VHH binders against EKC/KEOPS complex subunit cgi121 (cgi121). Designs and how they scored, part 6

Target 1, 174 residues: EKC/KEOPS complex subunit cgi121 (cgi121), of Schizosaccharomyces pombe (q9p7j3)
Amino acid sequence: MILPLFPETQVHVFVYENVSNCAAIHEQLISQNPIYDYAFLDAATILYKKQVYSAIIRALEDRRDEQMKTKTIHSEVILSLSPKTEISSAFRQFSMTKKSKNIVVVKIDSKLTEEEEFERLDKLVEGNRVEFSDEELQKLIDFKVLKKNYKLDPSTLENPLASILSSIALRGYS
Short names: E, the ipSAE of ESMFold2; O, the ipSAE of OpenDDE; V2, 0.75 times the mean of E and O plus 0.25 times the DockQ between their complexes.

## First folded at step 13 (VHH; framework vhh_5c3l_4)

Design m2 (from k2 with Y100R L101Y; at its last look DockQ between E and O 0.23; V2 from the best seeds 0.00; counts 0 for: pae E 12.6 > 2)
Fold by OpenDDE, look of step 13:
Structure m2 (fold): chain B 174 residues (1-174), chain A 121 residues (1-121)
Amino acid sequence: as target 1 above (174 residues)
Amino acid sequence: QVQLQESGGGLVQPGGSLRLSCAASGFTFSSYAMSWVRQAPGKGLEVVSDISDSSGSTTYADSVKGRFTISRDNAKNTLYLQMNSLKPEDTAVYYCAAERYWDTDSGFDYRGPGTQVTVSS
């Protein structure tokens, strides 16, 4: 997938449910295994495709402007999901944990086709791939977690997408 | 054996300053992002500030921006937190924490025993 604003950057996003080896994946991330060069998100925290895309775009903008706060573009995606400025808070809010069951996986700067990337990633993740769509994400979301992460109330829940996108865009400007 | 040990806490009046230090050993300090976190009585753990492993990039909670400064000396395996213009609401146990990724329920790979900071008239 090519984003219009970043035509030279290829991006792939995958969704897995019923993942049995999140703990093992997490260990590889801690050890900084280059084979696991992805952003691994907890699907319980993601409600919309546009939420993910907005975070990716912000991360890419940060990189373009040489204003990244984290070490890698993938960690910057995780940070970009958060309305908070603290890196640790962002990871706590959105990153895959050892206890996660469903995950969203993002690859930035891919040199492979979507199918080739899937074949590579499928060797790392022990779960079922599902479509990256709002419909599938809505099945995996934990609304309690979502409300907490973005401080959603009854008024903002009428249009949660707008609130989420505003939170992502305006992080650090409140 | 991994060790993190905080120091520099104490009692201070509102508007005062403190400088916390954290001595690290038993792991590759320069390979970890470091954080200061705090816990006030009856409240949950709050991230105060982060500093990256390599780039030196820093982040701060909104409540401490402009008042606190995080820094590190990798040659001395030491993390610092300069706290200026302290407020009563800054009263808490302050912890030094090491992190690469969100790992445990606590969210950090390693954390010290903490140092008490009390801001009171």
Scores: ipSAE 0.023, ipTM 0.460, lowest interface PAE 3.9, mean pLDDT 91
Fold by ESMFold2, look of step 13:
Structure m2 (fold): chain B 174 residues (1-174), chain A 121 residues (1-121)
Amino acid sequence: as target 1 above (174 residues)
Amino acid sequence: QVQLQESGGGLVQPGGSLRLSCAASGFTFSSYAMSWVRQAPGKGLEVVSDISDSSGSTTYADSVKGRFTISRDNAKNTLYLQMNSLKPEDTAVYYCAAERYWDTDSGFDYRGPGTQVTVSS
């Protein structure tokens, strides 16, 4: 898929449930294996498609403006989900862990169609692909984690999307 | 390929000072937040101090505030911990740690083998 703001950049997002090999994937990520160059997010932290798209857009804007803080666009997406500027805290809050069960996987700058990218990713992830949709994401979210990550209080619980998107857009790092 | 190696530990009298160093290789040091973590005998891991990769912001455990100073030299791929006014309760193995993907159960992505600090009369 192509985001209107970045027409030259092919992006794919996949959601997997019941993933059995997160520990093995995590080992490949810390070894910086280029075959695993994706953003692997814990689905327990993602409630909306727009949450993911806003982080992707922020990361692409920072790349365009030469303001990236991380070495890859995929690690920049993980940073961009966070209301904080610290790279380590963003990864702690949003990245897939060895104990994750469900994940959201982002590929930016793909040279492949969605189905071609899926075929490659499916060799790496042992789990069940589900649709990237608000309906499926709502089944996988942990609201306690979401509230902690974005400091949501009772006044924001009715419409958490606006508060979340504001946190992503207004994060004050450079 | 990733290597973290702590040095500078040893035996010191109460009230003394010690400076720990951590040499890093095999990764882009400047892109990682870095931490000093310690484990006293029979205790769990305690994060002593953190330092960010970009802003230079630091945090400290309450038990060491005002006595310990974390710093980094990105050009030399080296992390430091200056420990002043040492107390017997600071006795522990001190680990250098780097974080790229945080796992709440393991605590850190990369960690060195540690260096022993012993504070005794």
Scores: ipSAE 0.000, ipTM 0.218, lowest interface PAE 12.6, mean pLDDT 83
ESMFold2 (binder alone), look of step 13: mean pLDDT 82; pTM 0.829

## First folded at step 14 (VHH; framework vhh_5c3l_4)

Design n1 (from m1 with A33V; at its last look DockQ between E and O 0.50; V2 from the best seeds 0.00; counts 0 for: pae O 8.0 > 2, unsure alone 63.5 < 65)
Fold by ESMFold2, look of step 14:
Structure n1 (fold): chain B 174 residues (1-174), chain A 121 residues (1-121)
Amino acid sequence: as target 1 above (174 residues)
Amino acid sequence: QVQLQESGGGLVQPGGSLRLSCAASGFTFSSYVMSWVRQAPGKGLEVVSDISDSSGSTTYADSVKGRFTISRDNAKNTLYLQMNSLKPEDTAVYYCAAEYFWDTDSGFDYRGPGTQVTVSS
């Protein structure tokens, strides 16, 4: 898909549940293997589609403005999910780990159709693809993790979207 | 085989200085954001400072800003932390890490033994 603000940039987002090979994928990320050039997120940290899109937009804005802090646009998406400026904090909080079970996978600057990108990704991920939707994400979230990552109080946990999106948009400002 | 080896810790009086080093091998050091992380007695892990891979951009926890300086020597695969004006609250085991090494709030996949820093009169 194409985000309206970035019409030349093709983005694909996939969700997998019950992933059995996160440890193997993680090793490839450590090795910086270019065929694994995606943002691999722990789905336990993602409640909304708009959370992911807001992080993608923030990463693309930082690239456009020459303010990226990490080497790749995909690592920048991971950073952009965080309300904190420390890069290691963002990876600690949001990236897929060896222990992850469910993941959200983002490809930015894709030269492939969604189907072609899925075929490549499906060779890398041993799990069940599900729809990228708020309904599926809400089945995979860990609300304890969400509360901690975004410092949500009990009153905002009923409808935390605005608080989360503000955290993503305002990181590094004020 | 990823290996990290921290050194340079010790006992020091308040107001003193230490320089920590982390020797790294088994990965392309220059391509990683590197971090110093500490764990005080009975506390969780705290990210102290990051240094980016190529730009040299740095971040610092509020508790150490102006006192600590992170640096790296990519030719020697070595990460450094210069710690000045040390306080008793800086007492911790200090570890080095990279951007994908985390697995939980309390741990990470590739950890050296750490180096103990103790600040006491």
Scores: ipSAE 0.197, ipTM 0.632, lowest interface PAE 5.5, mean pLDDT 86
Fold by OpenDDE, look of step 14:
Structure n1 (fold): chain B 174 residues (1-174), chain A 121 residues (1-121)
Amino acid sequence: as target 1 above (174 residues)
Amino acid sequence: QVQLQESGGGLVQPGGSLRLSCAASGFTFSSYVMSWVRQAPGKGLEVVSDISDSSGSTTYADSVKGRFTISRDNAKNTLYLQMNSLKPEDTAVYYCAAEYFWDTDSGFDYRGPGTQVTVSS
């Protein structure tokens, strides 16, 4: 897909459930295998498509402005999901772990169609692809984790999207 | 073999300063986000400061902003933490930690044994 604010940058987002090899993927990421050049997110921490898109946009803005805090655009996406400024904290909050079962995978700067990208990614992820939609994300979310990550309280839980987007947008301003 | 070793801790009076160092070996230091974390008695691990693996951008916990400064020397594989205006609440074991991606088992990919910092009158 193309984001209006960044027409020259193609973005793809995939969702996998029942992934059996997250630990293996994690090891490849640590070893910096270039074929694993994606942002791997724990789906338990993602509730909305707009949450992911907001983080992607924030990361792209940071890159545009030469203000990235992390080495890669994909790691910047992970940082951008967090209301916290600490990089390590953001990764702890949102990054795929060895124990993850459901993941959201983001590819920035793709030169391939969505289907072509999926064919490559499908060789890396052993799980079931599901639609990237709010409906599917709602099935995978852990609200306990979500509430903790964004410090949601009873008043903000009624409309968590607004709070989440505000948290992402305001990171580093307070 | 991966190794992180902190040094520079000790006893200091409130308002004093310390400079921590962390010597790293056995991994590509420049490819990792480096962090200082601390653990006070009876408390969990707290991230004190991070420094990026690219631009050298830094982040700080609110409790240490304006007082602590994190820096790194990739040529020497060394991480630093300048701590000024120390407070009793800064008393903790301070750890040097390296992270590429989150590890649920350790919290960081690599972490040193820690150095004790005690701030007391």
Scores: ipSAE 0.015, ipTM 0.264, lowest interface PAE 8.0, mean pLDDT 91
ESMFold2 (binder alone), look of step 14: mean pLDDT 80; pTM 0.811

Design n2 (from m1 with A33T S57D; at its last look DockQ between E and O 0.09; V2 from the best seeds 0.00; counts 0 for: pae E 14.8 > 2, unsure alone 64.9 < 65, placed apart)
Fold by ESMFold2, look of step 14:
Structure n2 (fold): chain B 174 residues (1-174), chain A 121 residues (1-121)
Amino acid sequence: as target 1 above (174 residues)
Amino acid sequence: QVQLQESGGGLVQPGGSLRLSCAASGFTFSSYTMSWVRQAPGKGLEVVSDISDSSGDTTYADSVKGRFTISRDNAKNTLYLQMNSLKPEDTAVYYCAAEYFWDTDSGFDYRGPGTQVTVSS
């Protein structure tokens, strides 16, 4: 897909459930294997498509403005999901871990079609692809984790989207 | 060098109290989930309690709920466990532990040498 503000940047997002090899993927990520150059997110932390798109947009804006804090655009997406500026807490809260069961995978600057990128990614991830949709994400979310990560209190739980998106957009100003 | 050092263990009568401390150095204490883990004689490791980083969210094993209180002081890099209403089954070596999965590649990144707690009738 193409985001309007970044018309030359192709982005793909995939969702996998029942992933059996997160430990192996994690090993490749810490060894910085370029074949694994994706953002691997724990799906337990993602409720909305717009949550992911907002983090992507924030990461792309920071790259455009030469204000990235991490080494890759994909690691910057992980940081951008966090309402806080500390890199280590963002990765701990949102990144896939060895114990993750379901994941959201983001590829930025792809020169491949969605199906070509999926074919590449499917060789790396041992799990079942599901649609990137609010319906599927809602099945995979852990609301306890979501509330903790974004400090959602009862007054915002009926419609948490706005609170989540403002946290992503306002990082560094509060 | 990463160091975790427990203190405050000892011998106590049933119904008594102890306060354990864990001094931490060599890592960013405030970024880690900290845990107290115990090993009773002949048993495996049991996570007694954990406390998340600056949020302060806590979890307790069912066997200690209402009796034990975990806390942390990020300014002093110190983890605490207040143990009240102690029972003989609380007898164990108590370990301070820290977890930070992605960068350290384990489900148990650091663990101290432990402190013995003995609750004798």
Scores: ipSAE 0.000, ipTM 0.139, lowest interface PAE 14.8, mean pLDDT 84
Fold by OpenDDE, look of step 14:
Structure n2 (fold): chain B 174 residues (1-174), chain A 121 residues (1-121)
Amino acid sequence: as target 1 above (174 residues)
Amino acid sequence: QVQLQESGGGLVQPGGSLRLSCAASGFTFSSYTMSWVRQAPGKGLEVVSDISDSSGDTTYADSVKGRFTISRDNAKNTLYLQMNSLKPEDTAVYYCAAEYFWDTDSGFDYRGPGTQVTVSS
């Protein structure tokens, strides 16, 4: 997929449910295995496609402007999901954990087609791929976690997308 | 043996300043993202500030932004926190923490014993 604002950067997003090896993936990330060069998100924290895209765009903007706060573009995506400015806080909020069951995986700067990228990623993730859609994400979300991450209240829960996008956009400006 | 040791804490009046230091040893300091975290009585652990390993980019909690400054000296394996315009709400035990890669389950890879900061008139 190509984002209009970044036509030279190919992005792929995958969703997996019932993943059995998140702990193993997590260990590979900690060891900085280059084969695992993705952003691994806990699907329990993701409600909308636009949420993910907004974070990706924010990360790409940060890279363009040489304002990245993290080591990699993928870690910057994770940071960009958070309304908090602290790196550690953002990862605790949105990153895949050893206990995660459903995940969203983001690849930035891919040189492969979506299908080719999937074939590579499928060797790493032991789970079922589902469509990257609001419908599927909605099945995997934990609203308790979502409310906590974005400080949603009863009034903003009626339209959480607006609040989420505002939080992402305003990070570091409050 | 990995060691982190904080220093520079103490008692100050509101509006005062402190400079915390953290001496690190036993690991490759320059490869770690370093953080200051604090815990006030009856409250959970709060991340105050981060400084990246590679770029030296810094992040701050909203509550301390504009008042605190994190920095590091990789040659000395030392982390610093300049705290200005201190408030009673800043009273807490302050910890130096190190993270090689963000671990949502285990938290920080290493953390010091902490230093007490008390802001009171």
Scores: ipSAE 0.061, ipTM 0.559, lowest interface PAE 3.2, mean pLDDT 91
ESMFold2 (binder alone), look of step 14: mean pLDDT 81; pTM 0.811

## First folded at step 15 (VHH; framework vhh_5c3l_4)

Design o1 (from m1 with A98R; at its last look DockQ between E and O 0.30; V2 from the best seeds 0.00; counts 0 for: pae E 9.0 > 2)
Fold by ESMFold2, look of step 15:
Formats: C-alpha cells, structure tokens, sequence
Structure o1 (fold): chain B 174 residues (1-174), chain A 121 residues (1-121)
C-alpha cells in the first residue's frame, strides 16, 4: 500500500499467528541478515491497524526530516510505537522476542507486490498468516501488556485508540 | 562512532571498595540500557548488573547482590559501579556494555576495552 504523505513508498504489513520459529528469526535479526530486513513486532502489543500505520508514518517522517535515532527504517518503526524516546525500552516492549507466538511484520520500501512480498516472507516465518485487521489483532493482543506499554488508566481502556495514537504522534513533545 | 571507556579499576584488599566509571560518547546515552559485565581469568563473561535507560530498574547477579550498586548519570553520559566488600572472587576485567536492543536478553553491541580489578592480600 501507499501512504498519501509518502506516495513513492510501498508498505506491506502481514500478521502471523502460532509462529513456531521466532527464536530462529530473532537470531537472524541479531546477526543483521539482510534477508530478514523487516520490522518484526510482537502481536501481543498491537491492538489496531492504525497503531501500526501511525508508527510507520512517524518513522517515515523522522527519516524524511533526518531525525531517525536507529540504523534502519524498520528498527525506527519499532521505536515509533513507543510513547517514549528510549530505544532499549521500545524494543523490550514491542519487538518480537524468542518467546513470541504471534507477530506483525512490516516491510517499508518494498519493490514487490503484496503477494510477492508474502511469498518471500512466508519462506522465513513458520506460522499461519491471518488478515491484517482490527478483528484479527484483537484476538492476539494482551490487554495487560497494552495497558502497561501505554500507561492506560481504567477510563481510557474503554476506547484506548485516541490515547495510543496521541502517544505515538506526540512522542517527545508532551 | 560509539565509544565506551572504563576507569577506576586497580588493586584492592579483600573487604575494600572500588568505584568504576564508564564514559560514553557517540550515541544518545539516555536511550540505552547499560550493563557491567566481567570476565575472571579463564572464565566466560558474566553479567554483573544491568540498569534501564531511565534508571528505574536495576538487576544484579546473585554473587554481587548487596555489595555492588549500579547507577548512571545521563547528564554526564556516565555509567557507574560501586563495588563494596570486595572478595578475591571479584577479580576480573570489568566491561561497560551497551545493550543490543535486537537481543534484549543478554546481547550487547558495544563494550569498552575493560578495566582490571584485582582483589588480593
């Protein structure tokens, strides 16, 4: 897909459940294998499509403005999910780990169609692809983790979207 | 270019104290969790202590609990390790290490050259 503000940047987002090889993928990320140049997110931390798109937009804005804090656009997406500017904490909170079971995978600057990118990614991830939708994400979220990551109070948990999106958009300003 | 430089090591008698410092440059220090790791002669690396990027969380190896205190001063880009009640078993090269955020369990992407701590009579 193409984001209106970034018309020449192709982005694809995939969701996998019941992933059996997160430890192997994680080892490839540690070694910075270029075949694995994606943002691998723990789906337990993602409730909304807009949460992911807001982080992508923030990362692309920071790249455009030469304000990136991490080495790659994909690592910048992981940072951009966080309400704070602390890189280590953002990765602990949002990145896929060896113990993750469900993941959201982001590819930015893709030169491939969604189907072509999926075919490549599906060779790397041993799990079941599901639709990138709020309905599927709701099945995979851990609400205790969500509350902790965004410091949501009980009243916010009724409709947390605006609070989460504000945290992503206003990181470092308030 | 990321640089980490330890200082404050030396010879000390059992029961004594030392304070290690690590000067950091070439990166936004306050954005990273930091660790002290040590390597005793002929042994592997042992994580001695970790401290979060905000100083809100610290962790210690059981072997140093109650004797060592990790701290950081983000305004001075400096990591510290206060070592009290030193034992001969604490003899090692001590390294300041930056957490490798792709491997948050025990991964480090940069460490300094280390500072020698020797505890002997």
Amino acid sequence: as target 1 above (174 residues)
Amino acid sequence: QVQLQESGGGLVQPGGSLRLSCAASGFTFSSYAMSWVRQAPGKGLEVVSDISDSSGSTTYADSVKGRFTISRDNAKNTLYLQMNSLKPEDTAVYYCAREYFWDTDSGFDYRGPGTQVTVSS
Scores: ipSAE 0.012, ipTM 0.428, lowest interface PAE 9.0, mean pLDDT 86
Fold by OpenDDE, look of step 15:
Order: sequence, then structure tokens, then C-alpha cells
Structure o1 (fold): chain B 174 residues (1-174), chain A 121 residues (1-121)
Amino acid sequence: as target 1 above (174 residues)
Amino acid sequence: QVQLQESGGGLVQPGGSLRLSCAASGFTFSSYAMSWVRQAPGKGLEVVSDISDSSGSTTYADSVKGRFTISRDNAKNTLYLQMNSLKPEDTAVYYCAREYFWDTDSGFDYRGPGTQVTVSS
């Protein structure tokens, strides 16, 4: 996938359910294994495709503007999902955990086709790939977590997308 | 090459003050929460205080609340610990430590060699 505002940057997003080896993946991430150069998100925290795209775009903008707060573009994606400025908070809120069962995986600056990237990633993730769609994400979301992460209230829960996107966009401006 | 180097320790009398500094290099200092930890003789490692990466949020151990102040200068890649009203029980090696975070867990992946603080009459 190519984003219009970033035509030179290829992005791929994958969704896995019933992942059995999140703990093993997590260990590789902690050890900073370059083979695992992806953003691994807990699917329980993701409700919309636009939420992910918004975070990706913000991360890319930060990189473009030399304003990244994290070390890698993928960690910046995780940070960009959060309304909070603290990196630790963002990771706790949105990153894959050892206990995660469903994950969203983002690859930035891919040199491979989506299928090629999938084949590569499929060797790392032991789970079932599902479509990256609002419908599938909705099946995996934990609304309690979502409400907590974005401080959603009854007035915003009916249509949380606007609130989520605003939180992402306005991080650091409150 | 992550490096942390503490300084400012020494011998002081009870009620005295010290200001510790930690010089950080080899990483983006402003991107990491930092902590001061200490180890007294015969005791385990104790977290004294921590400060967030960018927000400046701070926490303190109950034993040092109101007496110690943690701060940071991201432009200088330096962490500070102002220690006032020092007590003999504050005697320990003080370490500057970089925090890591995964899942809901946190810890320290790097720390300096430490600086000795001795409070004695």
C-alpha cells in the first residue's frame, strides 16, 4: 500500500487472530531482533483502520519533519496511537503484550509486495491471518481498553472514531 | 553504546544536602524515563525516584518524599537528584538507571557504575 502523502513509502498492515506465540515474539522485540522490524499492536486496542492509518501517517510526518520521539518508525507508530506523550504509556496502551492473542502488524518502508511481506511475517507469527478491515477489527476490540486508552465517555462512545482521531492528531497539544 | 555516569556523591552530615548528576550518552535521552536507585549495604536495590521522558512526571519512594527532588535536562542529557535533609539511612550507592517498558512491566536496562553517598555524623 502506498499512502498519497508519502508515495515513496510502502506500508503493509496485517491482522492475526489466535496467535499462540506472542510471548516469543515479545522476547524478540525486547532483544531488538532486526528480523522483527515491525510495529506489533494489540488488536484489542484497535477499532478502526483509520486509527491505524492515522498513526502511521503521524509517524511518517514526524519522521519527515525530524520530530520523531522514538528510535524507529515502528515505535513511532505505536507512540502515535496514543493521546499521551509518554512513550512508556503508549507502549503499555497499544503494543502487543506477551498475553495478546490478536495482533495488528504494521510494516513501514517495505521493499516487498504485500504477499512477499506476508510470507516473511508468517514465519514469525503463529496465528491466523484475517482481513484488515473495520469488520474484523471490531471482532477483536476490547471496548473497555479502548475507552480507557482514549478516555471515551458516553457522549463519544456512539461514534468514537472522531474522538480517537482527534486524540491522535492533537497529542501534545492539550 | 549506552553510557550512564553518576557524580556528586560524598560524605555529609545528617541534615546535609547533596546533588547528584547523571550524564547520559549513546541514546536519545529525552525518549526514556529515568530513575535513581540505591543499594545500601546488605540490602537490595531500592527505587528512589523516577521521572518520565517528556512530561516531567515524577514519583518518589515514601522514604524520600519531601526531601529528594528528581529532575532532568534533556538538552544536556543529564539527570539530577537533589537530596536534602539527608539521614544516615540514606547511605547507599546511588545509581542512575534507564527505564525500559514492555507490556505492563518496567525495569532498568542500563545503569551507571554508581556514586557513593554516606551520611554520618
Scores: ipSAE 0.041, ipTM 0.384, lowest interface PAE 3.3, mean pLDDT 92
ESMFold2 (binder alone), look of step 15: mean pLDDT 81; pTM 0.822

Design o2 (from m1 with A98T; at its last look DockQ between E and O 0.75; V2 from the best seeds 0.00; counts 0 for: pae E 6.5 > 2, unsure alone 63.6 < 65)
Fold by ESMFold2, look of step 15:
Structure o2 (fold): chain B 174 residues (1-174), chain A 121 residues (1-121)
Amino acid sequence: as target 1 above (174 residues)
Amino acid sequence: QVQLQESGGGLVQPGGSLRLSCAASGFTFSSYAMSWVRQAPGKGLEVVSDISDSSGSTTYADSVKGRFTISRDNAKNTLYLQMNSLKPEDTAVYYCATEYFWDTDSGFDYRGPGTQVTVSS
């Protein structure tokens, strides 16, 4: 996919359930293996497609404006999901860990079609691909984690999208 | 394997200073953002400070702003925390971390023993 505001930047998003090799992927991320240059998110923290796209857009804006805080655009997406400015807090809250079961995977600056990128990613992830949709994401979310990550109270938890998007947009300015 | 070794803690009086060090090995230290986190007795982990690898940007918990300074020496693979004007509430075990040390249970991949800081008269 090409975002209208970033016409030279191709983005793909994939969702996997029942991933059995998150620990192996995690060690490859620590080793900076370039084959694993994706943002690997814990799907338990992602409720909406818009949540992911808003973080991607913010990361791309920060890159454009030379304001990135992390080394790669993919790690910047992870930071951009967080309402907090601390990098370690963002990774604690949103990154895939060794214990993750379901993941959302983002590729930015892809030179491949979605299906070509999937074929490469599928060699790395031992799990079952599902559709990147709000319907599938809501099956994988942990609402206790979502509430904690975005400090949602009962009223915002019933309509969390606006609160979540505001947290992403206002991080560092509030 | 990724390893971290925290040091420099100790017993200090309120208002005193300490400098923590974290020796890192088993990864490309210069390519990672680094952080200090702490755990007070019976409490959860609190992120104290982060430092970026590429921009030098730093963040601090509100409770330590103006008193603590994070820094790094990429040539020595070492992370530092200068702690001034210490308060009893700074008493905790301090750990260093990179961005990938977290798990989904709000846990932490402890790669070192941490270093105890105790602020007491």
Scores: ipSAE 0.127, ipTM 0.568, lowest interface PAE 6.5, mean pLDDT 85
Fold by OpenDDE, look of step 15:
Structure o2 (fold): chain B 174 residues (1-174), chain A 121 residues (1-121)
Amino acid sequence: as target 1 above (174 residues)
Amino acid sequence: QVQLQESGGGLVQPGGSLRLSCAASGFTFSSYAMSWVRQAPGKGLEVVSDISDSSGSTTYADSVKGRFTISRDNAKNTLYLQMNSLKPEDTAVYYCATEYFWDTDSGFDYRGPGTQVTVSS
């Protein structure tokens, strides 16, 4: 898809459940294999599409403004999901781990169609692709983790999206 | 193989200073943000400080702001933590890590043996 504020940047987002090779993917990320140039998120930490898009937009804005805190746009997306400024905390909170089972995969600056990108990614991820939708994300979320990551309380649980987006937007401004 | 080796810990009195070092190998050090984490007795892992791989930006836990300074020398593949005005609450084993070296169950996956910092009168 194309984001209105970034018309020259094509973005794709995929969701996989029951992924069996997260540990192998993790090793490839550590070795900086260029084939694995994606943002791999733990789906247990993602509740809304807008949460992901908000993080993508912030990462793109950071890149545009030459204010990236991380090496790659994809790592910046992971950082952008977090209300915390610490990079390690952000990755701890939101990044795929070796033990993850369900993941959200983000590709920035894709030169391929969504279908072509999926075909490429599908060779890397051993799992079942599901729709990138709030409905599917809701099935994969761990609310305990979500509450912890964004410090949600009973007063904010009525509308967690607003709280999440505010946390993303206001990171570093508290 | 990724290897990290922390050093520089020791026993100091409150108000004292220490400088920790972390020697890294087995990966492109300059391509990763690096962190110092610590584990106090009976407590979980705590992120102490981060330093970016690109912008040089740094972050600190509230408990160490103004007292600790993180830095790096990419040419030497070494991470540093200057700890001033140490407090008994800073007593812990200190580890260096990077954002990709995380395990949800055990904490940071790729750590050295750590270096013990003990602050006591």
Scores: ipSAE 0.623, ipTM 0.837, lowest interface PAE 0.7, mean pLDDT 92
ESMFold2 (binder alone), look of step 15: mean pLDDT 79; pTM 0.796

